# Miniprotein binders against tRNA-splicing endonuclease (endA), part 48

Target 1, 353 residues: tRNA-splicing endonuclease (endA), of Methanosarcina mazei (q8pzi1)
Amino acid sequence: MNLLKTQLKGDRVLAGKEAVAELYKTGYFGRPKDDGLELSLVEAAYLQSRGKLDIELEGKLLGFRAFFEQASLRQQNFELKYIVYKDLKERGYYVQPSAADFRVYPRGSHPGKSAAKIFVHVLSERQPLSVKLLQESVASAENVHKQFILAVVDEESDLTFYEIKSASPKGEMPEPFPAVKADATFLEDRVIAWDAEASGALYSRGFYGKMLDPERLQLSLVESLYLFSRGVIVVRDRKGKIFSFDEFVEKASEIEGSFLRKYSAYKALRDSGHVVKTGFKFGTHFRVYRKVESIEKIPHSEYLVNVIPEDYEFRLPVMSGAVRLANSVRKRMLFAVEKGEEVEYLDIGRVKM
Short names: E, the ipSAE of ESMFold2; O, the ipSAE of OpenDDE; V2, 0.75 times the mean of E and O plus 0.25 times the DockQ between their complexes.

## First folded at step 21 (miniprotein)

Design j65 (from j54 with I40F; at its last look DockQ between E and O 0.94; V2 from the best seeds 0.80)
Fold by ESMFold2, look of step 21:
Structure j65 (fold): chain B 353 residues (1-353), chain A 81 residues (1-81)
Amino acid sequence: as target 1 above (353 residues)
Amino acid sequence: SPEIEEEIRKLLKEIEDLAKRAKELGDPMAARLVRYLAMFIKEFLERLMYTGDEFLLELAKQFIKRLEQRVKRLEQRAEEG
């Protein structure tokens, strides 16, 4: 048999000019370099496993095990990348290893026909995922009009793929709140608006809070601050004294963890035309509606939203659970990343390759 | 209403100045709180531009005074080390 002879050097496998015709021009493996072909470690392992080449290191022929062990010493996450590479190749994709793990071509396309459309990043389920680095990676992909996919390898080497993209959700509510004014009292852990007319308008037109009875409206703390900050309500303590904003925030923060961070997302969503309600029964901060026309005809909400700090690190099993739950109830999962007093959104969803 | 609008513009300028002073502090958590409080007061004032509510305007002046006192205390602490 006339197998292509190659040489392991550094974190690459080098082949002669014969490999350009046999591997690159027929299957787009590797990159032509000088007169020959330069293969990544995952490409070399794949091709070796298919009997397409032999690999030498310092004059010694390496079997698959020996090469695989060498590759693992030379490239971080090598076995994870190999698992993903092999899987994508077996699904029929052209896959080009790169510094940003993989560039992947759509079915029916290849490097000679079009540019790759997808960046794939590979992680183990046990590895943390920095939100800051994720945002940078997603932005880089979107800047060149590419889809960003995270390939997660679990402990049994099964793959789950997530599409991650930036989002700018926009609702269709005409105004963020009705033109009313009301006095409200901050009780122990919530706020009540007392005026029947204003409460009715806030509830039936703005979809704030919950009517406790025909005259009284209970508001959450984030709803209260939103309306207070816009002069729609005046919030008093139980003795009738009007809160200042610093006093409100102090009391609310003692009651509700991460109050200001949660509020930043509430504000951004309301300001962009949404109706925003608690997501407690879905295990999230909010459930979000693009439009609600009347209390008599409540649509299904579009989004579940969790708010996270700028320096957050995802634990992938937790992220997977949130995304799965949102999918099971036909909603999109958004993560609102606190950036100063604003938020930036990541839309994370499971996809099938 | 033109007189209220002019007063509101003056107050908005004061809020922007307070936020800038807080940003120069070496205590990022305290500066973050001041930025949120300034944002709430700014939004409160911007709404008043369209309503002209004199009661709320007086509240806004009280809120600004409290914020100014907070920024001054933070500046004093930064100077003392």
Scores: ipSAE 0.774, ipTM 0.937, lowest interface PAE 0.7, mean pLDDT 91
Fold by OpenDDE base, look of step 21:
Structure j65 (fold): chain B 353 residues (1-353), chain A 81 residues (1-81)
Amino acid sequence: as target 1 above (353 residues)
Amino acid sequence: SPEIEEEIRKLLKEIEDLAKRAKELGDPMAARLVRYLAMFIKEFLERLMYTGDEFLLELAKQFIKRLEQRVKRLEQRAEEG
């Protein structure tokens, strides 16, 4: 097969009219432009590695090494993008370079047969990932009915793919709390409700807290504020004085530095019909249930939830660890992003490509 | 009681006004806390519309008064700074 003559210009490789027939029409490589074909650097490197291209720069033929070095100088994260591009191609996908790094077609489809359904963004495991930028990227993909996939390249050049989705989890609980009232005391790090009937109702029908004994209910700080703000409990100090909400938040924030953020997610989950319990055993803020029929028949929680600030930056190894842990216990990992007094959710799951 | 409902509606309006004033506060952390406190009191009052609990209504009035005092102090500090 005669090698196609091409030229490196800027961050593209330009091929002649013959390349449109040989590369674009058969392999869907590059983009037709003018009377020729424009290839991205990753497409050109891939085609060169397969013995399909001669690439010239200023009249000099570049070998694979020399081209790869030039491409790395001209495009940020070129080597990472090439690794991902090559892997996707070897998996049998048609891949087109885009502003989101890659558009990927479903297996057995190609350009002109169907739309690309997947955007793939490439990152090194060493790069921080802004939550804000991630949310914008996910929203942009969803707006055009595409999946957003994050391709993470580790230090050994191994690939892990994550699907990231916007989530609006809905629970199926008929009411967030029973129509009861109880006095409660804020002790050192927890709240105890003292009324036996109300405590029993909150535990068995509301699925709040843990019974200390048959008459007394132990509540977490977030559960306590949620119930207090709804008039279900009246929270007192150890001297019998009723807390104001500010005094409660201040004391709770001394115990838990991110208390209000944690509370925002707790509230949102309860208000959306979920049962919410501590995720401590799973290294998360919460474990969440869509429906609980009885205290004796608590199902497996569907979600683990971590609450993060709006300006959060993911460390990819930490994110990976959280997702892996959730998956190992057959749960989804949700990140609740605090936005003012509300939360938005990201569902992050490992996918096999 | 229709009287209790009218009083609660009045208090809800007062809380909304306090929440609006919080947006004009120069300290983002202080403003955040005021907004949360306003939300708690709002939710508390909304529940009282169903229960009619007079004791909790008096407690709500105390919470509102406390929040008003907090907002006034923050506004004064913003004017002095």
Scores: ipSAE 0.729, ipTM 0.923, lowest interface PAE 0.6, mean pLDDT 92
ESMFold2 (binder alone), look of step 21: mean pLDDT 80; pTM 0.743

Design j66 (from j54 with T51M; at its last look DockQ between E and O 0.95; V2 from the best seeds 0.80)
Fold by ESMFold2, look of step 21:
Structure j66 (fold): chain B 353 residues (1-353), chain A 81 residues (1-81)
Amino acid sequence: as target 1 above (353 residues)
Amino acid sequence: SPEIEEEIRKLLKEIEDLAKRAKELGDPMAARLVRYLAMIIKEFLERLMYMGDEFLLELAKQFIKRLEQRVKRLEQRAEEG
């Protein structure tokens, strides 16, 4: 008949035995502890705003403003977490606050029926997002077969949700390059293959480069190193001297920023059966095809790929822009994270909750 | 031929050893470059096993020697402080 009395202690709100029946058993709020109920700060704020309980601190009743200000002092990112919690509850989800921000149940399910299937992490659009921490979080979720979602709160408190997954893209090209051999020259900022037959094969069957004319092939620096490293081309300087790999890499790195990092992704994508072309017109390092059968019938590419260092920190507005652009042209956005001399992929996409 | 394949196998072990030595270098950027070069040369050697090209095999030996010299210079610099 009267509102439940609760006590703010530390970063929790404690309620008596009656709250278990009224809040936990009916709505799965809080966590039963001892004979009563322990509520997180976001749960308590939500329930208070809906007139379900009163909150006291040291014998003094706290109104919503006073409690909200106390919660803000006691929990980092409290406002952001409250915004996300309230939104998910209003969409009809059962939501369990936890040390990882939220565990969320699929529609039509609750804690008594199944396990939570979704981990949600909350950030402001102004906060940096460490790729290393993101990879660890995604791996932890995937190790227990759960979806990982990032909830981003903008300066007007609007929400955007991203699903983030590890990826292992596989292509269907029968081999990474045609069985040919060609001599090539590293000119000012590009490599030219001179032999007409080999150039034609590299272009029309391997989908490398762009024909300079009907006989000669222009290759990018990552294409050149890939083919050189496999003995498909031999790359010479203007005086006819064959480059060593260290000389090639040093020259290429002076011309192209982050050359080796970009190459690690190029190599991995080609080795896994893809055709890989520049993504410059999309603002990415690569656009990537699962399979190309002929130069006259090039399908839509499946992925846009950006390559980032292991210690990268996303600026969330930039990440949002890349993901939105990829979606607008019906492609998946992959981030290839440099790990030593190899890459690991993150697939980042917008989702509706 | 079996003789060329065995020589390439020995060179592959040499490049693997150079890559392992790179992990102990004190200069992270230099170590990273060495590891990338080792990966590239390893790929080149593995491809040669299928082709058996004597010209490219001699190039591979030159590339390995250059990398070994680079690693030795880096190791000497690390020991001098």
Scores: ipSAE 0.787, ipTM 0.938, lowest interface PAE 0.7, mean pLDDT 91
Fold by OpenDDE base, look of step 21:
Structure j66 (fold): chain B 353 residues (1-353), chain A 81 residues (1-81)
Amino acid sequence: as target 1 above (353 residues)
Amino acid sequence: SPEIEEEIRKLLKEIEDLAKRAKELGDPMAARLVRYLAMIIKEFLERLMYMGDEFLLELAKQFIKRLEQRVKRLEQRAEEG
């Protein structure tokens, strides 16, 4: 087979009219432009490695090494993008370079048969990932009915793929709390409700807290503020003085530095009909249930939730660890992103490509 | 009581005004705290519309007064700085 003659120009490889027939119409490589074909650097490197291209720069033929070095100088993260591109191609996908790194067609589909359904963004495990940029990318993909996949390249060049989705979790609990009232005392790091009937109702029907004994309910700080803000409990100090909400939030924030953020997510989850419990055993803020029928029949929680600020930057190894842990216990990992007094959710799951 | 409902509606408006004033505060952390407190008090007042509890209504008034004092102190500091 005669090698197609091509030229490296800027961050593209230009091929002649013959390349449109040989590469685009059969393999869906590149983009037709003018009377020729424009290839991305990763497509060109892939085709060169397959013995299909001669690539010239200023009249000099570049071998694979020389081209790869030139491409790396011309495109940020070229080597990572090439690794991912090659892997996806070897898995039998048609892949087109795009502004979001890659558009990927479902297996057995190609350009012109159906739309690309997947955007793949490539990152090194060493690169920070802005939650804001991630949310924007996910929203942009969803707006055009595409999946967003993050391809993470580790230090050994191994690939892990994550599907990232916007989530609006909805629970099925009929009411967030029973219509009861109780006095409660803020001790050192927890609140105790003293009324036996109200405590029993909050525990058995509301699934709040843990019974200290048959008459007394222990509440977490976030549970306590939620119930207090709904007029279900009145929180007093150890001297019998009623807390104001400001005094409560201040004291709780001294105990838990991210209390308000944690509370925002707790509130949103409870208001959306979920049962919310501590995720401490899973290294997360919360474990979340869509429905609990009885305290004796608590199902497996569906979600683990970590609460993060709007300006958060993911460390990919930490994110990977959290997702892996959630998956190992057959749960989904949700990140609750604080936006003002509200939260938005990202669902991050490992996928096999 | 229609009287209690009208009083709660008035207090809800006061809380909304305090939440707006918080946006003009120069300290982002202080402003965040005020907005969260305003939200919590709003939820408390909204619940009181259904409960009709006079004791809790008096608590709500006290909490709003404390928040107003906080906002005033923050506004004064922003003018002096």
Scores: ipSAE 0.720, ipTM 0.924, lowest interface PAE 0.6, mean pLDDT 92
ESMFold2 (binder alone), look of step 21: mean pLDDT 79; pTM 0.731

